# Ledger of designs, part 46: miniprotein binders against p81326

Target 1, 226 residues: p81326
Amino acid sequence: MLHFGGFIMEINHISKILEKEREEYIRNKVEEYLKQGFSKDDAVNKANQSWRTYIGHRIQDVIYNLLKKFLKDSGLKVTTDKALNNRNLPEELDKVKRLIAINYGEYLFLPDADVIVYKVENNDIKIIAIISVKNSFRERRFETTYWKLKLKESPVTSHIKVFLATPDKDNEISYKCPNGKPKKMRIILEYELDGIYFLKEDFEETEKAKHFGKIVEDIIEISKKL

## First folded at step 16 (miniprotein)

Design Bk9
Fold by OpenDDE base, look of step 17:
Structure Bk9 (fold): chain B 226 residues (1-226), chain A 83 residues (1-83)
Amino acid sequence: as target 1 above (226 residues)
Amino acid sequence: SDLEKFAEQLIEFAEYLIRLAEEYLEEGKPKFAIEWLELAVRFLQMALELARKNNLDELAERIEKLIERAKELIERAEKIKES
């Protein structure tokens, strides 16, 4: 238990370290956009948007690698939607891709799946969980919820757990009713998703809202029931 | 044991962080490389504590070597940062 506390604390540093790059990144991008002929205001806005994209990918990559390492000994495999975005996939990944696809009649589309956890048993693939990684919720606040609901509509995908992992740096979903006022986004996300995992300490813990350090155990437990 | 597995997982994640830090060094960002290396060292220290408590001497030695490598990279990064 004591070792787990330390692990939790160190997980919280991931987001903090990444956020330290912001000032330098913004400065460099502003300069770049000014050189391209944009106005100061446009350059700042574009730099901020670029940062959001950049930091989003960075935190996703770190979380992917974390999950990959900590789930490995449980016989669980981890991939990403980016890895599935290839014309020539290995058979295993092609199967994974097909097993998370959502039917829209004439078309199949993939949900946003930053991290996909699956197991292989006797050449059969079982998708266990999809983890959406969000650094902030400024855009597409309920996108993960949409995908959860779509996955639930098919018997092929209805068993797939959908989790959200976030440092929630702006405290958008850390508490349900701060100062007695309900936070709609937290309430809806917690209701619709199978879990929310925070890469921070300051949040309201519930049955579904936990520290990110617990996600590995939760996924392993789910995998044993499938 | 579950503790041995957890120690190995910590080691593997720390090794990833070390590689990440090396990428930052290649990009000319020693300041941020140091931050990742320090985090890697903390994960390795956790693993080392687990190894020592369970009398896993070989594992402890491996971890100590990784800590040493990470510290050497920190020193290198600091020199680059000061230059």
Scores: ipSAE 0.872, ipTM 0.946, lowest interface PAE 0.5, mean pLDDT 93
Fold by ESMFold2, fold request of step 18:
Structure Bk9 (fold): chain B 226 residues (1-226), chain A 83 residues (1-83)
Amino acid sequence: as target 1 above (226 residues)
Amino acid sequence: SDLEKFAEQLIEFAEYLIRLAEEYLEEGKPKFAIEWLELAVRFLQMALELARKNNLDELAERIEKLIERAKELIERAEKIKES
């Protein structure tokens, strides 16, 4: 696959376009909640919570479709945690689900894995990477690192790459040492995860922190080594 | 070829963006539909550049038609936005 500079830069427009919806979305939701009888303060809080859910789903859907289109010709398949939770799960996806599940004694749980990349070779399934999509880090800031550590504990899942994809609009993890002070969240996420992919231009690029458009090439190269 | 495959991937993603924009139009949100359509055109223009540089005339013609369709949708969305 050829790296095309325009491709990298145009991908960053996705988060910019989505963010333009925020003002109208919040205004409409505040009006909706006020009509339901909530106070103004409660309506605003609920509208912001609704926006965070809405924007998260939108970013996830766009990333899923991007990866699906750009990975398919390399023999790589893409699914989502939502698809894996369907009751009538095809055999292939049931195997994918089983290959990423974590055992907690009597219980099985899926890691925080919004998008899952896998391949099928020699009638066998190999999980390549899990991508966690975060619009913001307001809650559960290190959940993705917890799941990476859990996946490392088993020989069945230890090879799985765990990536974080984010627009990071509020610059919560964009720089390692803003104003000379280490940003704990950025330092720990970069150390523990296999990569952080930013859906924006302004961030500190490192070997693990990259423009989102580079994720396709990275996943393809990883898949060749498995 | 690998270049033809990449051009097809750009086209398929642009087609997804066009479908996303159509959803915004159906919801009465032409302002946002235009944003997605303009992005789709930029991806199609990248695919067109690749097709032309590699003398893939049939692919280039297909891409040109897709760009025309996307621009027609932009014109429609602009009229809805103004009204």
Scores: ipSAE 0.836, ipTM 0.934, lowest interface PAE 0.6, mean pLDDT 89
Fold by OpenDDE base, fold request of step 18:
Structure Bk9 (fold): chain B 226 residues (1-226), chain A 83 residues (1-83)
Amino acid sequence: as target 1 above (226 residues)
Amino acid sequence: SDLEKFAEQLIEFAEYLIRLAEEYLEEGKPKFAIEWLELAVRFLQMALELARKNNLDELAERIEKLIERAKELIERAEKIKES
């Protein structure tokens, strides 16, 4: 119990460390944009937008590497949608790409997939889970649910679990009914997704809403059923 | 054992964090490098505790060396930060 508690606490530090960059990052970007001739207001806005992109990628990378290391011994592999955006993919990744593709009639498109967890058994690939990593929910609040619903529409992809991982810095989805008022976003995300994993301590835990420290175990368990 | 595997996973993740910290150092961000290194040390300390509890002396020694390396990098980063 103590080791798991420690692990949980250290996971929470990931987001805290990343957030420490914000002030310096914003300051530097504002200065950069001012030098480019933007107004102060425009510079601030652009800096904030740049930060959102930057921090989003950073947290995704850390979580990707975390999952990669902690799933490896279970025979599970991880990749990303970005890694699949190549004309010349290795056979394994090409198969992964095809197995997560969503049919739009004349076109196939990939869901947004910050982390894709899969296993290889007897040269067959089974997609286990897609994990969306979001630092904040300012934009595209239900994008992950859209992809989950789309994946459910096909027997090829319907088994794929879709998880959301977030530090939820703004407490947008940490609680279902704070002050007796339902948080629509939390309720919908929890209902539609297979799980929400928080990289923070202060959240309402449910069957589907857990600390991120549980995601590895949950993925391994799912993988055994596929 | 499952505990040994978990210790190894902690080590591998800590090694990633050390590499990440080195990238921050290369970017001229020693302050943040230190934060990542300290996190790496904490993960390694968890692994060390597991190794010791399970009498995995060789693993413990390996972890101790990694902790030492991370601490040396912290010291280096602190010097860069002060400069």
Scores: ipSAE 0.859, ipTM 0.942, lowest interface PAE 0.5, mean pLDDT 93
Fold by ESMFold2, fold request of step 18:
Structure Bk9 (fold): chain B 226 residues (1-226), chain A 83 residues (1-83)
Amino acid sequence: as target 1 above (226 residues)
Amino acid sequence: SDLEKFAEQLIEFAEYLIRLAEEYLEEGKPKFAIEWLELAVRFLQMALELARKNNLDELAERIEKLIERAKELIERAEKIKES
């Protein structure tokens, strides 16, 4: 139902627009850290780390709002890890939080779930999918696969689809065999996750590796089976 | 109808993008605000195409007014950027 090609193409502009902000952001942050007394090298390193955090949150916010608008008429609700970490959590969101929690014996932890899609039927909550949003894969390359595997271990969470959304601007996972050699990170992520959704035009499409604009129809289809 | 719902979803997302752009204007960042406003106009143009093809005249008129307002914001932001 979302096969409008223009929609998919325009979605890919989100990450491009955000990337245009990088140079100014880093310059301003370096100045700020220098004024805090950091050395030039430390200020630059901190500014780049600050950018990665900023851009990650900004992409998450845009994706959250996109999914919220395009999923609501299908009876689907969307929340975020930030909303679930609030001290005064509404009852509905408290249930969402408990339904994605992973049991480590005496402790319960949330998976790294940036955006969560769920539905409410007859006062019961069903978690449909979690989306991990990553702007780069420089560190913690396989964290999302770990959480998928942990969610599969419990009958209460095994149905939850785990998706990765990424601009992948530096082509770290865009192709399975760049230059004829298998790219371990792309192959393992695609194998273990339920889908990888690219916020750009140029990548190797597969049954699991798709344009981000396809995620809406995929989530709706999954929700109909649950 | 599913197409009317999709058009409304495009409008709502475009309105979010406009609000995001206004945030950038308030921060004194008109060049980035323009980028978000131009994207919002593209989503509104898609909604307008759907409305016209489905003879949803009242919706099409509403979308045309939203596009006009977004373009006025772009012109305002361009003046701020050049100043």
Scores: ipSAE 0.816, ipTM 0.926, lowest interface PAE 0.7, mean pLDDT 89
Fold by ESMFold2, look of step 17:
Structure Bk9 (fold): chain B 226 residues (1-226), chain A 83 residues (1-83)
Amino acid sequence: as target 1 above (226 residues)
Amino acid sequence: SDLEKFAEQLIEFAEYLIRLAEEYLEEGKPKFAIEWLELAVRFLQMALELARKNNLDELAERIEKLIERAKELIERAEKIKES
C-alpha cells in the first residue's frame, strides 16, 4: 500500500504553529484583564486559563476538519461533542448522541468525546471511534480511560474505539520508561485505551502509540471490520 | 482511484488551512496566517506531486492555481506585517 511519510510529518506542524501563538495570546489577554481592573497576578492566571481553553478548542477544530476531509470518501462521517449538545439536533445526530450516551438510571450523559466518527448504512448508524483531544495532562488525566471502561460495559457500545490525540508538549506520556523508570500515566493510558496518537515527532512508538497521521488509516481499517 | 481521492483530500484540507489563515488575516495576525498558508502550500505540493506522477493534468493545473493563490496571500500577509 501507499505510504506518504511527508503527510505524517507535516501534520506535526499543526501543534507547532498553534504554540507560536501562545506568547502573543497571553500578553493580549493580560492587557485585557488589567483594563477590567484585575490585579497583575489575577490577570496572568486568567490569561493562562483562557489560553488552555482556546488552544484546546483550536486543536480540536483542526483535528475535526482533518478527519472530516480524509474520512468522507470512505463513507465515514465526523461530528463533535459541541455539535451534539445543540438544542435542535438533526435526526441523524440525535441518533449518534443516543448511541454514545451512558445510562445512569433516569439520567443519560455523554462521555467526554471531543470528536466522534460514525457511519450510516441502511439508515443504521454505527459509531466507529471517539477521539479525546488533550493539549496537556495537567487535570483529569484519566478521564478518557473512565469513559472507555463505561463504554465497554454494554454490548451496544463495547465496539467503540477510544483514542487520545495529543501534542504532549511537556512529555508527560511520550515515553514508557524515561530514564529507565516506568511512567505510570503513559503505561495506564496505553493499556486501557485503543490508541494514543501524538501530534509531534519525539515519542516512543508502539502498536498503540502512533503518529497522529496514522489515525486516518487506522479508522478506515476498523470501519471495514464493522 | 485511491491515489486521486487522496490528492483531493489533501487539496480540501489545504483549502481549510487557507480559510483558517484568512481568518487570522482578518484578525490582524498576519504572522500566524503565513504559518498556516505555508503549511497549506506543503499539502498542495504533495497533492501536485501525486497528480503529476499519475498524469492527472486537469487536477495538476487546478493545484498549481491554488498554490499560486496561496503564495499571493503569503505576499499580501508579508506586506501587512510590515505596515
Scores: ipSAE 0.826, ipTM 0.930, lowest interface PAE 0.6, mean pLDDT 89
Fold by ESMFold2, look of step 16:
Structure Bk9 (fold): chain B 226 residues (1-226), chain A 83 residues (1-83)
Amino acid sequence: as target 1 above (226 residues)
Amino acid sequence: SDLEKFAEQLIEFAEYLIRLAEEYLEEGKPKFAIEWLELAVRFLQMALELARKNNLDELAERIEKLIERAKELIERAEKIKES
């Protein structure tokens, strides 16, 4: 199937297009912060943090729209953590929120679930998968693994697949044993998560580490087994 | 008609990419808009090939019009970039 291969390869261009904005974005933000009176070091730090927030939202929005379009004809619905945190929450999304919430005694928290895939079977909602979108691994290296472990602790949430989607531009998790040395972050993420989906071509492919374009087929296949 | 559904999904994603490119044009960022439009055209061309292989003439005509619209937006963005 030539088109399926083309589809997978074209999806890898999404992260490349987004990354082209980086230099201009950083330059403009540094100038903006300098005009506000920040030191050069502070302006650079703030601009880089601003970029990480900006690019993270952009990648998430594109992934959300991609999954929404390609999963709808399989009876699968897609929502986001942002939608679930709105005050005016439709009944269907309120049920989705309740089905993924984690109990910490007197407190309820949502896991890091940037994108949520679910289906509606008559009067029931079944959560299929959550996708954590990480542009880089600078600060929250194992957050997704933590949430997978918490979801696994309850029979209500233990079936939920937890995926990581990343361009991994700095090659922090792209290979298991670079230079013959085990990369702890890649090994632990791959062991604990249900899949890692790369928005680039250059990474070590395994049964759990795949091109992002394969996530659609994987989610559909999982949903049929429920 | 599984291939017809996939072609429609490609079209719908391409339409999203075109809308995203239009946001970049509104922000005065035509060079980034062109990148998104070119990606949209590639998905539309993939959908067009599927439509033609399955003798879906009305769908193929719709896709051809979308490709022409995207190319017109690319030309507009190129003129803005030249300014």
Scores: ipSAE 0.820, ipTM 0.929, lowest interface PAE 0.6, mean pLDDT 89

Design Bk9
Fold by OpenDDE base, fold request of step 18:
Structure Bk9 (fold): chain B 226 residues (1-226), chain A 83 residues (1-83)
Amino acid sequence: as target 1 above (226 residues)
Amino acid sequence: SDLEKFAEQLIEFAEYLIRLAEEYLEEGKPKFAIEWLELAVRFLQMALELARKNNLDELAERIEKLIERAKELIERAEKIKES
């Protein structure tokens, strides 16, 4: 239990370390855009947009690697939608891609999938979970929910768990009813998704809303039932 | 054992963080490299505690070497930061 507590605490530091880059990053980008001839206001705005993209990718990469390492011994593999966006895929990844594809009639499209967890048994692939990693919810707040609902519509994909992982630094979904006011986004995300995992301490814990430290165990448990 | 597996997972993740820190060093960001290295050391220390408690001497020795390497990288990063 003590080791798990320590592990949880260290997970929370990931987001904190990443956020420390913000000031320097913004400063450097503002200077860059000013040199390119943008106004101060435009430079600041562009720098902030650039930061959101940068930090989003960084946290996704760290979480991907964390899950990769901690799921490996359970025989579970991980990939990303980006890795699947290739013309020449290995057979295994081609199968993964096909097993998460959503049918739109004439077209198949992939859900947004920052992390895809799957297992290989006897050359058969079973998709276990898709994890969306979001640093903030300023944009595309319900996109993950959309993909969950779409995956649920097909018997091919209906078993796939969809999780959200976030530090929720702006406390947008940490509590259901802060100050007695319902947070629509938290309520809807928790209702529609299979789980929300927080990379922070200060949140309202529920059956579906847990600390990120529990995600590995939950995924392993799900994998045993498939 | 489950504890041994968990220790190994901690080690592997710490090794990733060390590589991440090295990338930051290559990018000329020693300040942030140090932060990642310190986090790596903390994960390794957790693994070391597990190894010692379970009398996994070989694993403990491996972890200690990794901690030493991470600390050396911290020292190097600090020198770069000061220059």
Scores: ipSAE 0.857, ipTM 0.941, lowest interface PAE 0.5, mean pLDDT 93
Fold by OpenDDE base, fold request of step 18:
Structure Bk9 (fold): chain B 226 residues (1-226), chain A 83 residues (1-83)
Amino acid sequence: as target 1 above (226 residues)
Amino acid sequence: SDLEKFAEQLIEFAEYLIRLAEEYLEEGKPKFAIEWLELAVRFLQMALELARKNNLDELAERIEKLIERAKELIERAEKIKES
């Protein structure tokens, strides 16, 4: 129990450490954009946008590596949508790519998939879960939900669990009804997704909304049922 | 054992964090490198506790070496930060 508590606490530090870069990052980017001839206001806005992109990638990378290490011993493999964006893929990854593709009639497109968890059994690949990692919900608030719904439309992909992992920095989805007012985003995300995992301590826990420390166990359990 | 596996997982993740910190050092960001290294040390300490409790001496030794490496990197980063 103590070790798990400690582990949970340390997971929460990931976001905290990343957020410490913000001030310096913004300052440097503002200076850069000013040198490019942007106004102060434009420079600040651009810097903030750049930060959102930067921090988003950073947290995704950390979470990817975390899941990679903690799922490995369970015989589970992980990849990313970025790794699948190649013309020439190893056979295994090509199969993974095909198994997560969404049909749009004449076209197949991949869902946003920051982390893809799969297993290989008897040369067959089974996709277990897709994890979307979001630092904030300022943009594309329901994008993960869209992909979940699209994946449900096909018998090929309907079994794939879609999880959201977030530190929820802005406290947008941490509680369902703070101050008696329903938070639409929390309610919808929790309803539509298979789970929300928080990289923070202060959130409303439910059956679907858990601490990120639980995601490994949950994925392993799901993998055993597939 | 499950505990041994978990300890190994902690080690591997800590090693990743150390590499991440090294990247930050290369980018000239020693302050943030230190933060990642300190986090790595905490994960390694958790692993070390598990190893010791389960009499996994070889694993404990490996972890201790990693902790030392991380601490050395912290010291290096601090020197860079002060310069």
Scores: ipSAE 0.858, ipTM 0.941, lowest interface PAE 0.5, mean pLDDT 93

Design Tj3
Fold by OpenDDE base, look of step 16:
Structure Tj3 (fold): chain B 226 residues (1-226), chain A 80 residues (1-80)
Amino acid sequence: as target 1 above (226 residues)
Amino acid sequence: SMVKIRITIEVPDEEKAKFIAKIIKDLAKELGLEVEIEVRGNRIEIRIETDDLELLRELVKLIEWLAIMYGAEVEVEIEE
C-alpha cells in the first residue's frame, strides 16, 4: 500500500515521468510529420501543437488512474463521462448515468464529469463526487461552476460533491491575491465548488484549496456520510 | 554485491506498451542504470542488474508510478 503520505512527496515523480512522455511524444510526432513530407521546422511546430492538445487528455487519464488505484481498497468505484457515452451500458453504469443527469424540462443532459466516484450498497448506487480536470483556464473558465450550480438545484443530485483538479502551470488560480490584486477566477471557483486540488506544490492552501494528494482521503470521508 | 531484479508490467492498452518501454529506458539511462527491456504484446519485462541499491530503488519507484499512471499492474521479483 503506497501510504498517502508517500503520495504527496511523489508529485515530483509524476512531473518527471510526464516530461519524459513529452520528449518521447515529440520525437514520435516529428518523425511522423517528416514522413508526411513536412520540413523539419514545420514538423517540430506541429508536434508541439499536437502535444498541447494531447496533454489535456493525458492529465485527465492520469487522474482517473490515480483515483481508481487509491480508492479501490475503500470499495469505491470510478468511471468517466467517456465510458458513459455508450448506447449499450451495463446496468450499473446506466444507473450512474441517470443519477448525474441534469433536468432541463423536456431534456436531460449530463454535466461535464471527467471522473465520477460512486459506491454500490445493496444494489443501490450513490454518487459521491464528480472531478473536473482542467489543464488550463484559457477557455470555459467557469464551466465547472455552472455544472455545480445546476447539480445543486435538484434533490437527486444536490449531495454530489464537485471538485476541480489542475496542475495550474501558468498560476492562473494558485493564489487568491497575488501582489495584493484579487484573482477573480480563484475566488469564484473556490467559493462555488466543493474543493480545488492542485497537482503542484506552489499554491495558496485553504480549507477548499488543497494538494491533490488529499483528494482520496476527502472522498473516503464524504462516502462515509452518505 | 550485485542485485538482479525482474519487473513485469501488464498494460491495459497494448498500443502503449512500446511507448512505456521507451520511457522506462530513458528513465534508467538518466540514473545511469543499464536495463534489458522486452515487449511482448501488452507485457513489458525489465531486467536490471546493479550494485547501487539507492538507484535501483529510485528506478523501481518511478516504474511503479508510471504503471499507476497508465492503469497497469506491476510485479517485482528478485532473481539473485
Scores: ipSAE 0.830, ipTM 0.939, lowest interface PAE 0.4, mean pLDDT 92
Fold by ESMFold2, look of step 16:
Structure Tj3 (fold): chain B 226 residues (1-226), chain A 80 residues (1-80)
Amino acid sequence: as target 1 above (226 residues)
Amino acid sequence: SMVKIRITIEVPDEEKAKFIAKIIKDLAKELGLEVEIEVRGNRIEIRIETDDLELLRELVKLIEWLAIMYGAEVEVEIEE
């Protein structure tokens, strides 16, 4: 269990910084589009569309940097799917890639594993967790559960914890039963995944649905069991 | 009494340095703190002089979190 004071301060600072990044990003993009000859309304709409793409990658980068910093003293290493898709992969990362790959007969595919946590013991790689980062659930809403189910099909990968991290600003999965009616997406994601970590304060907290600040301690505890 | 600090940030991605500096300027402005910011390549230098130690601590913490969020190195030096 996280100390509430420390967790709250971390989330508030990250959220405040991201909002300033959004304001500056949109300001710069609107100016850019106006110079290209778009109307103000079109420039604003295009800037908001651009932000949606940017923020998805930005949140992934934030999570990567945060985990890398706070897990290093526990002997845990962090990489990304982008790093694993490099053609000239270092041997250690090539092992990580092979240890999470899903077999589809003649083809091997990586799950959508935005951030991967692993450890190295005696030149052996142990995959601890995969974190999927979702800013919006407009598309591929159950993709993360599909990959968890595929990882469970092999004894080599069945131990890997699969987490979802999200700000969920549109409240698509923040509550199980909003207005007394079950929210299918939240219920299925929580049932199938090992955890959902919210980068905001307002959501229904459960044993699996937690504040993002808890993720570091959870990963450390899991790693001790492996 | 006035406190003077210098904060140095080494940004891994040089092309982001000016954007990060602007974010710091906006954060400081929102808090009502005057800052001097200089960007040289991947290095951001921030000088703050204030008698409001509570706001100073808040800005420093925001800058430290910003550095973590970019994988940047940060050094804080209290001058006088």
Scores: ipSAE 0.756, ipTM 0.920, lowest interface PAE 0.7, mean pLDDT 87

